# Ledger of designs, part 10: VH-VL binders against Rho GTPase-activating protein gacF (gacF)

Target 1, 176 residues: Rho GTPase-activating protein gacF (gacF), of Dictyostelium discoideum (Social amoeba) (q8ssn9r234to409)
Amino acid sequence: EPISQSTEDYTDIPRIIKMSVEYLFEKCLLVPGIFRESANAMELQRLSQLFEKGGDIDLSEYTDPHCIGGLLKLYFREKPIPIFPYDLHKRIYSVLNEEDSNIKVKSLLESGLGKGQFLILRYLFELLNAVSINCNVNFMNYQNLAICFAPSLIQSFDLSCYDVIERLIENYHSIF
Key: E = the ipSAE of ESMFold2; O = the ipSAE of OpenDDE; V2 = 0.75 times the mean of E and O plus 0.25 times the DockQ between their complexes.

## First folded at step 4 (VH-VL; framework fv_vulinacimab)

Design A3 (from V9 with heavy chain G50V S54R D56S H59Y; at its last look DockQ between E and O 0.05; V2 from the best seeds 0.00; counts 0 for: pae O 11.4 > 2, placed apart)
Fold by OpenDDE, look of step 4:
Structure A3 (fold): chain C 176 residues (1-176), chain A 117 residues (1-117), chain B 112 residues (1-112)
Amino acid sequence: as target 1 above (176 residues)
Amino acid sequence: QVQLVQSGGGLVQPGGSLRLSCAASGFTFSNYAMSWVRQAPGKGLEWVSVISGRGSYTYYADSVKGRFTISRDNSKNTVNLQMNSLRAEDTAVYYCAREYDWGFDYWGQGTLVTVSS
Amino acid sequence: DVVMTQSPLSLPVTLGQPASISCRSSQSLLHSEGYNYLDWYVQKPGQSPQLLIYLGSNRASGVPDRISGSGSGTDFTLRISRVEAEDVGVYYCMQALQTPFTFGQGTKLEIK
C-alpha cells in the first residue's frame, strides 16, 4: 500500500524535487518498472529545461510516469557535486553489519550531511521506500531501486554504493 | 619515494585566472584522493578542494565554489586547480596534498598566488 | 560546517618541558569503531605542513613517540612529552569527517 508523505517537514526541498516526488507518490507507486524504464529523451530534456527556466509548471499534463521518474534521477545525476558527501557512503558501509547498525547509520547521516542534504535524502528515501513496499506490483524492490539511484546520488561506481542505498531504502523508517 | 611537485601560480590582477598543477610520483596516483589547501600570508590553513582517486568526486570550499575547478589526469599523475575570477582574498600559498587514511600525509612545496591590482 | 577551535593560540615552552594543545570540534568526530576523524599537522618555519597524527591517535610515519594524540568525540589533545628545538612551528588540528575539511586556528609553539 502507498505511504503518505509528511509535507510539513519538507519546506526547504527544491521545487523540482518536491513536485517530482509528490507526483510520484500520488500517481506512480504502482507503476511497473518505475525508475527503471527509460523516459523519452526529448520529453525529459524539455521538462528539465522548463524547471531550469522557472515559472509555473503543471506536471498533470505529463502522462508518462517514467519521464517524471527520469527527471528525478537526472536532477541528482547532473549535480556537479553528489548529494552524498565525500566518502560518507564508505563510512556507512563500514557499519552496515555491526550491532545496532541502523542507529549508527542514522548518526553518520546526521553528522555527515548538511541539513538541506538530509532533508532532500529523507524525502527521496521516503518515496523509494514506498515504491519498494509495492514491489509485488511495480517490480521495484530496494535492490532494483538502488541500482537506479546509487550512481546518481553518490556518483561513484563503487559497489558499496549499492549496499548502502539498498539499506537506506529497506530500513528507511529505522534510519530516518 | 612519494613526491609532489607543484607548478604554476604567480601574480595576477583581480578577475584574472591562473592554473596550478601538481605532479605526483612514487605511488599509484589513481588510488589516492588529492586536495588543495591554501594559506593566506600570516594566516592559517584553509582547505580548498578535493578530488577522488578516479575523479568521480569533486568538492569545493564555499569560498571558491563556482570559480575554481579541480581536475586530475591519472595518465600523467597530475592534479590541477583552475582558478578563475580571482579575488584579492585568494592571495595565498597553495599546497597540493595526498589524502591517506583521512589525513594529508604528503604535501607539495607550495605555490604562491598573488592577486593584486 | 564543522568548526574547529584550538587553544592556546600561542604556546611558549621551555626546552625539555611538556607541551599540550587542545582542539575542540563543533560536532562529534567519533567513528563507531572508536577512532576519530581528527588530524594534527605541524608547519615548521619555511616549510610545508606535515602530518603528525591521523584518526585521532595514530602517529604518521617518522613521528617520534614523544608526540601523541588523544581525545574522543569533540575534545582532542596533542601532547609533546619533551619539547625539542625541532618542534618549533604552528600546529593545526583538522576534522576529516566531512567536507569542507576544516582546520583549527593554529597554535604557534615557540621556545622560551
Scores: ipSAE 0.000, ipTM 0.545, lowest interface PAE 11.4, mean pLDDT 89
Fold by ESMFold2, look of step 4:
Structure A3 (fold): chain C 176 residues (1-176), chain A 117 residues (1-117), chain B 112 residues (1-112)
Amino acid sequence: as target 1 above (176 residues)
Amino acid sequence: QVQLVQSGGGLVQPGGSLRLSCAASGFTFSNYAMSWVRQAPGKGLEWVSVISGRGSYTYYADSVKGRFTISRDNSKNTVNLQMNSLRAEDTAVYYCAREYDWGFDYWGQGTLVTVSS
Amino acid sequence: DVVMTQSPLSLPVTLGQPASISCRSSQSLLHSEGYNYLDWYVQKPGQSPQLLIYLGSNRASGVPDRISGSGSGTDFTLRISRVEAEDVGVYYCMQALQTPFTFGQGTKLEIK
């Protein structure tokens, strides 16, 4: 479902995230290998610098979805404190096999994240869920996306991170 | 009490195949990643492979990639290592191990695999 | 691959005396949230490996407090404050930050 139809307030979402997610949602759900295919490192750096300088940025005619996907991952990977706390993912992992696990996961997210973190993650995971729904065309299922994003979001290579992120993508509508 | 009981080793010729099994008890098996670690006679430890708790994610050392397959059956509490195209260099004691907070806190008893003509 | 280097590789010690083993990694094992992904194991003669220390400094269950881990980033130390006969074995450090997980070469602790 399109991001622009949400009733939630996104004033707490950084411009780079909001514009990247909107671009990817509107133009790239059917792009093969989105988030898996590499962006050119120099192009990624150039685009990142354009966002840093501010001003009026327009992505409507931008033609490289893999660079926008890479930009989104880079944003999270470079944060000095991961957007998704390591301890929170451990708590979530411990309940994944319990009864009513999605209710418990939702509760852990709500209590373990600040409101801004929660809104950013909900916005991101709505996109990732939408990409995964189209995996027969874009070849990016829940597992592929978790591999691409867990190291950036939690800043960890622990395999439990992949299981947690996969659950959040797969069960977006129950959890967020 | 956590237990990891291994089976399936033996002597095999180069190019042959062997399947190792590790039966788990005393814990919620699907909550834990499981690894195989090997030790050539008189040598140190070498990590071989890991499988995530749900079984969706697997990783391999370069030395075995394409020849070995790790799998698990959470209904039977088993983790397995299918070893194909075996080489003399694969001769080792193979251990299964449970991951806990990124440490291997419980290990099986070890199973000897010998690859020779 | 992250290379783990132990020293010494052979460590003869007199009963009741302290022992220290050094482990260095080719890259930092410190997670951005402050955890060091470094484990220590011992393999006693004829036995499977046994976890001693995880996340740099945490003792595994049943490990006596005379055995401790310290260090951060790329440099780590295992210390035994008073060596006992049951401490004989080969000690390994391992990085658990990323696959492939990699071990040091081992340090054989022996009684003189």
Scores: ipSAE 0.006, ipTM 0.596, lowest interface PAE 10.4, mean pLDDT 87
ESMFold2 (binder alone), look of step 4: mean pLDDT 93; pTM 0.949

Design A4 (from V9 with heavy chain D56R, light chain T99W F101Y; at its last look DockQ between E and O 0.71; V2 from the best seeds 0.00; counts 0 for: pae E 9.5 > 2)
Fold by OpenDDE, look of step 4:
Structure A4 (fold): chain C 176 residues (1-176), chain A 117 residues (1-117), chain B 112 residues (1-112)
Amino acid sequence: as target 1 above (176 residues)
Amino acid sequence: QVQLVQSGGGLVQPGGSLRLSCAASGFTFSNYAMSWVRQAPGKGLEWVSGISGSGRYTHYADSVKGRFTISRDNSKNTVNLQMNSLRAEDTAVYYCAREYDWGFDYWGQGTLVTVSS
Amino acid sequence: DVVMTQSPLSLPVTLGQPASISCRSSQSLLHSEGYNYLDWYVQKPGQSPQLLIYLGSNRASGVPDRISGSGSGTDFTLRISRVEAEDVGVYYCMQALQWPYTFGQGTKLEIK
């Protein structure tokens, strides 16, 4: 399902994101290297295609948690338009070290993103924050998660994107 | 006024080590990623390493991975390049540069590093 | 790695005449929002490199209007409408799409 900048139903999260995030919350928070370890490319592609076709999908049939993690990353990476606009992540980066930065970042996200986009990101970063809390078991701290997701979310490799994503994960509760 | 002032470098034997430093002023240092770019004598530019504003994310060219380490001290407005196991092919003028809008808008004056027996 | 290829490598130009430098990338530098991860730099004799153009077509501060960047995807061009003596130097394109950042070979602009 495509990410629309203008959606009439702001309460709906794409099925692929909803199902993936729910699965990961329930079964994968303690998986070592979640989102970092690569999945089988063919399996990932098959799963992606199943979601595109809109068929009935049971993620419980998949035994490799890294496939579901990979699916989530792939979703954002394969979108023609990154969920973070170019100017938005730069603006966020510019205020990261200011007083009341969390409030400012929140304001920038709310004003710079469509409602649908914001909800998707909120949902994603809720998961990422939860994963990071268990970094002593899964070895995925704020930095590791930022490395995994920043290029896909922003579709850029500039160094500022990692700092931005890391901050959003770390301060999820204050920002979202 | 933005300024980048470099120090360090010099002559070293193969296998030796050098540390380069770049002192920044005139801007909020921690808000900018920094990079090192080198230029061998009579050759073009080669990106060497980069570091995010926070200092927590680093990147290296394959040619220097495992040998060079980029770091920064935001309290001192400095970015450093520790160069170990130096080779003859590392001989170059090294520049520190501030990253802005996907490019390098300010550059240091350059520091010559010569690796020779 | 993304390979950047410049042409020509040597560019003799008569004062007052236009100059054009080509830069090609081994893969597209185009972002979905329409900008390109391509910079142009110039290194004048005895000086450090300096930024001319960023994101394909944006002039850096202090860069005169006679210098412009164009192109999209894999093909880019730096143009100088009227070459002046101060334009002498080596010009480099650089991709900032992905690590490692990579430069073109450089184009040496000289006055005939």
Scores: ipSAE 0.151, ipTM 0.733, lowest interface PAE 1.9, mean pLDDT 91
Fold by ESMFold2, look of step 4:
Structure A4 (fold): chain C 176 residues (1-176), chain A 117 residues (1-117), chain B 112 residues (1-112)
Amino acid sequence: as target 1 above (176 residues)
Amino acid sequence: QVQLVQSGGGLVQPGGSLRLSCAASGFTFSNYAMSWVRQAPGKGLEWVSGISGSGRYTHYADSVKGRFTISRDNSKNTVNLQMNSLRAEDTAVYYCAREYDWGFDYWGQGTLVTVSS
Amino acid sequence: DVVMTQSPLSLPVTLGQPASISCRSSQSLLHSEGYNYLDWYVQKPGQSPQLLIYLGSNRASGVPDRISGSGSGTDFTLRISRVEAEDVGVYYCMQALQWPYTFGQGTKLEIK
């Protein structure tokens, strides 16, 4: 088998996530309403199907950032097992207001996630943190992003999901 | 022991305002989402509004959106419901309830709000 | 909104006999992690609601073994195997899967 072409372990991050996150980092940090604005549903479905068949895809052919942002959310929402375990989020929620809460949250993530889940979430939250840093231009602060992403990541409507995802975006550097 | 003690309520004319309060004790208040649930006289239960542990995320039933504001003060362990532009159909007993992933595990004693001209 | 429908709405029962209350949702309450987000509450005369059953089938603290919940997806049942005088009240199912949280209409259980 060929040696990996990436500085990151590709066997643990699905191609659709890697490509979407890279595109969004490179071209979309300043896009107003990224992750909030809707994409065309037919274009989104077609792009999703292209990834499913496993062929070469050139995202530079897609100029609508909202389609790529929507694709990333759709990927997590479609999974039969949520990438972020529900019981883990409740454990994290219970410590959010304690002293040294970020240390405790980091420990809970390390013990509660498999290696692949951790790598995927670290990559995603790095992007979300970067988007939130540019919120004066893109209008997507960490609270807005938590609203957009929590239902896709945890597949739950519990209000505690938003508080947990918000913390992970806001405090990315001390938690991941 | 978990307790939710409610205050406020009373009689008000249509278009008036009231503020309900719910004081929590016996648990780490900021770790829990809170909701208000109401019950019109002789009727069933209706969820009204919810607020996350941090207070940053709120939801409202369509019937009260824009008129009611849920808020919390985690330093005082209170959740509040500011009710403006009250209508006759808002007449109900209002309960505060602690939300967990299992729904509402603890409820306050209820406060009556009567909107009548 | 998820519509919750209870049956029957009025349930007169003889002491010592079983009782069942049905609850149907307009969409599945089964979460992807395998939990059913369906609760049962009772409101006894003059009291606040109390949680009886959570996640479809789990008994809340202090709820006697003769009260049980079953079902999955869209169809749920609360059973009382032997009705006692203290069981008088109005029983509500509620979905907690998505906002707005919604209750069934209530089932009034009375001793006949």
Scores: ipSAE 0.007, ipTM 0.625, lowest interface PAE 9.5, mean pLDDT 87
ESMFold2 (binder alone), look of step 4: mean pLDDT 94; pTM 0.956

Design A5 (from V9 with heavy chain A33W D56R H59Y; at its last look DockQ between E and O 0.03; V2 from the best seeds 0.00; counts 0 for: pae E 15.3 > 2, placed apart)
Fold by ESMFold2, look of step 4:
Structure A5 (fold): chain C 176 residues (1-176), chain A 117 residues (1-117), chain B 112 residues (1-112)
Amino acid sequence: as target 1 above (176 residues)
Amino acid sequence: QVQLVQSGGGLVQPGGSLRLSCAASGFTFSNYWMSWVRQAPGKGLEWVSGISGSGRYTYYADSVKGRFTISRDNSKNTVNLQMNSLRAEDTAVYYCAREYDWGFDYWGQGTLVTVSS
Amino acid sequence: DVVMTQSPLSLPVTLGQPASISCRSSQSLLHSEGYNYLDWYVQKPGQSPQLLIYLGSNRASGVPDRISGSGSGTDFTLRISRVEAEDVGVYYCMQALQTPFTFGQGTKLEIK
């Protein structure tokens, strides 16, 4: 393909991610159980299909935060290639207990991710960090969020995935 | 190393009160929800009460609402269960447990509470 | 409240043989599309409960691969492929979907 039209190009975040993250930032940082409480499966499927069709979508009056949280997780879980590569997470895991581990993790992310992957993950982890800061209200600390998101991001239930994602949420400002 | 060390308990008459304590170490205590789970003699496990990391939200099983109060002191890394108006049916081993997600990944050693005439 | 029902309640087993424990919930625990909010615990004689399986099928650290969880929605199974002496204890399922958290009645696994 001579001209790239990927939504994952340097400056583009997929519409479903951009709109979901914006909605969650604006309306959901204080929502109890955000990302843990289940979405209605039929409504989630309906929204996912709506985004796929590309019509005008306006979330300004949307009232189900758990459906938008679920939509975000579903997007990552269904990627044919995980947004977060399994082998990269293993490399990150191997340095988590070393001196200056956050510097090493940052370096591994910068070298191991494409520009689009990095941009999407930075945007997502900014949201997850913000949710975790409000955990006394929403009940979702960085460990709870890692459990909810690691299987979707890495598409693996390996225990090391939780430790890696947890570090990225907790230490967002040092790593991204 | 995560540790949950319990204290309190003992023998009390019906209508009496006891206070259970659970001292935590080896993790950032204020980031974790804590719960109490009990086990009556010869019976299974029953969740009793839980408290959010900040202590702002508390929740209780119906069997103990209005009689038990869960609390925490994040400066001392302790979670407590004040048990009032005790009944014979409250006789159990009481465990404190750390909530990792909605599951309990570390448990205290258990404290026996006996409510008997 | 979500009611959790285990079967069997007593499970005598010969060393080296497989064992299975069934757990059924009164409502679906599959609320996050591939995430079942179900845990399994074991309480060995004289000990506190220990987490074995979380989110339906994930082994907790230190749990051998001969112990596995499966199932979805309302029906879940804990399997031990070859029972060893260290497996003696009472096994509980628990729903972690919503408060009040609720346990099954327990299944006592004993060596014949």
Scores: ipSAE 0.000, ipTM 0.482, lowest interface PAE 15.3, mean pLDDT 85
Fold by OpenDDE, look of step 4:
Structure A5 (fold): chain C 176 residues (1-176), chain A 117 residues (1-117), chain B 112 residues (1-112)
Amino acid sequence: as target 1 above (176 residues)
Amino acid sequence: QVQLVQSGGGLVQPGGSLRLSCAASGFTFSNYWMSWVRQAPGKGLEWVSGISGSGRYTYYADSVKGRFTISRDNSKNTVNLQMNSLRAEDTAVYYCAREYDWGFDYWGQGTLVTVSS
Amino acid sequence: DVVMTQSPLSLPVTLGQPASISCRSSQSLLHSEGYNYLDWYVQKPGQSPQLLIYLGSNRASGVPDRISGSGSGTDFTLRISRVEAEDVGVYYCMQALQTPFTFGQGTKLEIK
């Protein structure tokens, strides 16, 4: 019984997300420039196609961690609809400086996202938080990570996107 | 057909250790998150621990953090729960369960763990 | 942690009559698409728990139409339109929004 390989409506955590996030969590937390360094475009495309075709994929066969990081970013970027619903980031931004902001942000995420979206983001931000904790080694703090992911997740030119993503990464444990 | 068959458990003194195992069949094991849920005698259900498909993500209830370790071997289609520093309050029937569509849709038969001096 | 509260804890029912169990969560389980992170389980005597309802109102495979889940936000209800002997057991609601997953206390359904 296979699990869904991908979804455009974010009803579940796609296989590509599960495998990529898990690999990155296990193998790439200390990789310098993870998510910032570019992967080989051909290899990234090949890997992406493999996931689209389905079948058994072993990410351990890939030696370039930046390819897996790139794959994760690519997934969100290529979605016709961003995982963050329209204006959700603005709503979140509006409460960032309020009392009990973490609780409010959590509430906005829980109420504003579909189940799949929420769990995908929780899964992603767990990883990003872990990466940021090791910024002394990998040089990827929550600001740098936000730069890498905000455009793909929110697909907006609004600068508040970065602040929102930064806060979600930094305060992951309090928000999720 | 989906099957979850549990093994392990038994009687142990406080401070002791036990290992529970759950063997899965009838589905692509590595595609599913697995959890352990326990039930103290005459009590309700309590989620204990969860693990992602690859085993790289693990989650624990506060009551067992630092004492219990969930793991899986996808080559053998097994999920395990290593229980250390067992306490009387850990006495329960432990169930392994498959997570699917945001529910635990299949459960093992349960394994009794008794912690008593 | 999300606290789940069920009522009643004991539910004696006459065969053929309807039954209703309430479950309340300490925070909203609703998302914008109208689904709720709420499951219902039943544990029949001498058996393992089994899934009845997921995402608030979706019946699991094999669950009869006479069993239904409803509610939204923080208040949920499991309904059995016509109680049968096979419905005897303990029913649990569970939030699936966040870890730790938390269950209600359980409702013991018995036949009068």
Scores: ipSAE 0.015, ipTM 0.586, lowest interface PAE 7.5, mean pLDDT 89
ESMFold2 (binder alone), look of step 4: mean pLDDT 93; pTM 0.953

Design A6 (from V9 with heavy chain G50S D56R H59Y E99R, light chain Q98Y; at its last look DockQ between E and O 0.04; V2 from the best seeds 0.00; counts 0 for: pae E 12.5 > 2, placed apart)
Fold by OpenDDE, look of step 4:
Structure A6 (fold): chain C 176 residues (1-176), chain A 117 residues (1-117), chain B 112 residues (1-112)
Amino acid sequence: as target 1 above (176 residues)
Amino acid sequence: QVQLVQSGGGLVQPGGSLRLSCAASGFTFSNYAMSWVRQAPGKGLEWVSSISGSGRYTYYADSVKGRFTISRDNSKNTVNLQMNSLRAEDTAVYYCARRYDWGFDYWGQGTLVTVSS
Amino acid sequence: DVVMTQSPLSLPVTLGQPASISCRSSQSLLHSEGYNYLDWYVQKPGQSPQLLIYLGSNRASGVPDRISGSGSGTDFTLRISRVEAEDVGVYYCMQALYTPFTFGQGTKLEIK
């Protein structure tokens, strides 16, 4: 699936996210269990360190898609502050039970997130939506993907976080 | 062309049940929430129930909660309202309506439900 | 529940003259991003309701320019610059920010 992003969008997206998402879009949309299967821990650590050092990285050298998927999750999980600000998911959850919630959710995201955060999430959820569309092949529907990413993005044990992430993936085109 | 065609309704005794149906055409049905709005004779409009496009989320007015059930079949482009334990105050013309962020932009023709002993 | 209060409830108007209907909500309908979740509907005699204005001030498709919505927060107004015979009906405001959705009492517009 085509990625529609402006140059401006990329300027606010970390290199690790940009490269990982691009790789996953290009090569991993049909990979069974993408984001669910565990990657080799040592390889994941090595790759993570390479990005932190700012060296030249060629992801084409990596043959394990689950490592790249894992890297993407790891990035969000290791952030000291989750990309979803505190209680934003609760505010979003509160409107999920409202009619015509898409515009409300969009407004909450735009008002609750910084520009960079919003762009990163938009980029991420574009990928996740694309992955979910191919769930008949990769077995990763929006529910499964929400389970994989909600803890990393929100870093909360609140069950509402899964519903929020699930909704954002499912209704990506209506919300973002 | 967007169309909403309603069926069902009629006369029923208190405590009885009725099922309303609304058949949709002219748009991607699953992309839109559907709602029921009713109007008692000579009265104003009252929102009754809504269901999300996927059907996973349902909403009810307190006045009908526990008695009415909204459902949809996206394969048939239909939304239904099962009304149980009907009361005299449920007497109204019931409208199905498409709800999106830009409001109830399309309405059915309405179906009369009369609850009387 | 959010209470919607319309005024007047009866609005006799002379053809060609302007008309104005007020709608007040018990709670603010203004979202943080500036959207007012207030709709206006009209039910013409013998017909189903139809959408006139959404999100406070946006005109629905097919609605003439002479009809407009304004306001923010708790106070909203529907205006008809020049009333025509086809404008006869009952007008409703509705808030869609909170469930349950709640309507105003309705304003019956008639020609004098």
Scores: ipSAE 0.051, ipTM 0.597, lowest interface PAE 5.3, mean pLDDT 90
Fold by ESMFold2, look of step 4:
Structure A6 (fold): chain C 176 residues (1-176), chain A 117 residues (1-117), chain B 112 residues (1-112)
Amino acid sequence: as target 1 above (176 residues)
Amino acid sequence: QVQLVQSGGGLVQPGGSLRLSCAASGFTFSNYAMSWVRQAPGKGLEWVSSISGSGRYTYYADSVKGRFTISRDNSKNTVNLQMNSLRAEDTAVYYCARRYDWGFDYWGQGTLVTVSS
Amino acid sequence: DVVMTQSPLSLPVTLGQPASISCRSSQSLLHSEGYNYLDWYVQKPGQSPQLLIYLGSNRASGVPDRISGSGSGTDFTLRISRVEAEDVGVYYCMQALYTPFTFGQGTKLEIK
């Protein structure tokens, strides 16, 4: 029998990521403390469960940006294999002080990630770069954002992870 | 076995300079950020500075910004703190420390810096 | 800068009795993914500081299970369920969510 249609042109980016990033882009670039402020834990769990069920979800009137920011980070944190491999982070870190470092970082990302991982990270870092550009209003510069996201993406609290994520946010356009 | 061995302390007059060094062994040094934390005599701990594993990113407490410079040489497995324009309030035992997870899990033995006329 | 406030600053305790140390942060240390970015350290007499607790409640390697951390947001507690002679030292909390990383003033634990 035909199985339910579950593969489309955009199946390499999970729905939870696509919808969360779109919401945050549209409504949250100027929200103070976005990604730093805590989400309500019960509401976060409720949304997470809704996405797990695969049902129709409508965020167009949703009003809690901190919960959507938290949902995005929770998705990455709970993966059994980090979206951003720890060993790749070490390789990137070793070239951050070198001449033409952004070119080298770009090359390491392209060779060290699968297509789906790369697409998800490019989509995410476009958002994080846009948030950092508005830091005079939202108070989230690239360093603050890296502290908030590195533990979820690499699943490590090593300060070197912050340096790698900072570079990717600040230099998004040169690297991605 | 992770080991952090410090050197370079001593007595210096106000306005003088010192360079502290911390030699690391027993781990892949370039994969870890390193920090300096100080403790004035009879007082608590104060974070001073951090440097990323490759050395590109440096961070300073406001009390030392512009006067102290953290650096590392990954070919020699050393982290250094150049301290210029020293003041009496910089008198402290200085510790180097490694970060692996969120915590500072290995600390050097400490070295005393005394700034006195 | 995030101000970390410990209480008490001096803590005399009878051997075998529990001890608790409070740490309050001027800003929430709760990251949106549910982690609290608070460490506890001890500095025993004549020694360098040692990590006890990270992320609010996780015990570092080699730390006995009678030492625990709890709390969330701005209020955290280190608890020693039964104080032993080797617990003498100065205990510090530290936040590392925001640069500059900042320590509490320290709590000196003494046997009375």
Scores: ipSAE 0.000, ipTM 0.484, lowest interface PAE 12.5, mean pLDDT 85
ESMFold2 (binder alone), look of step 4: mean pLDDT 94; pTM 0.952

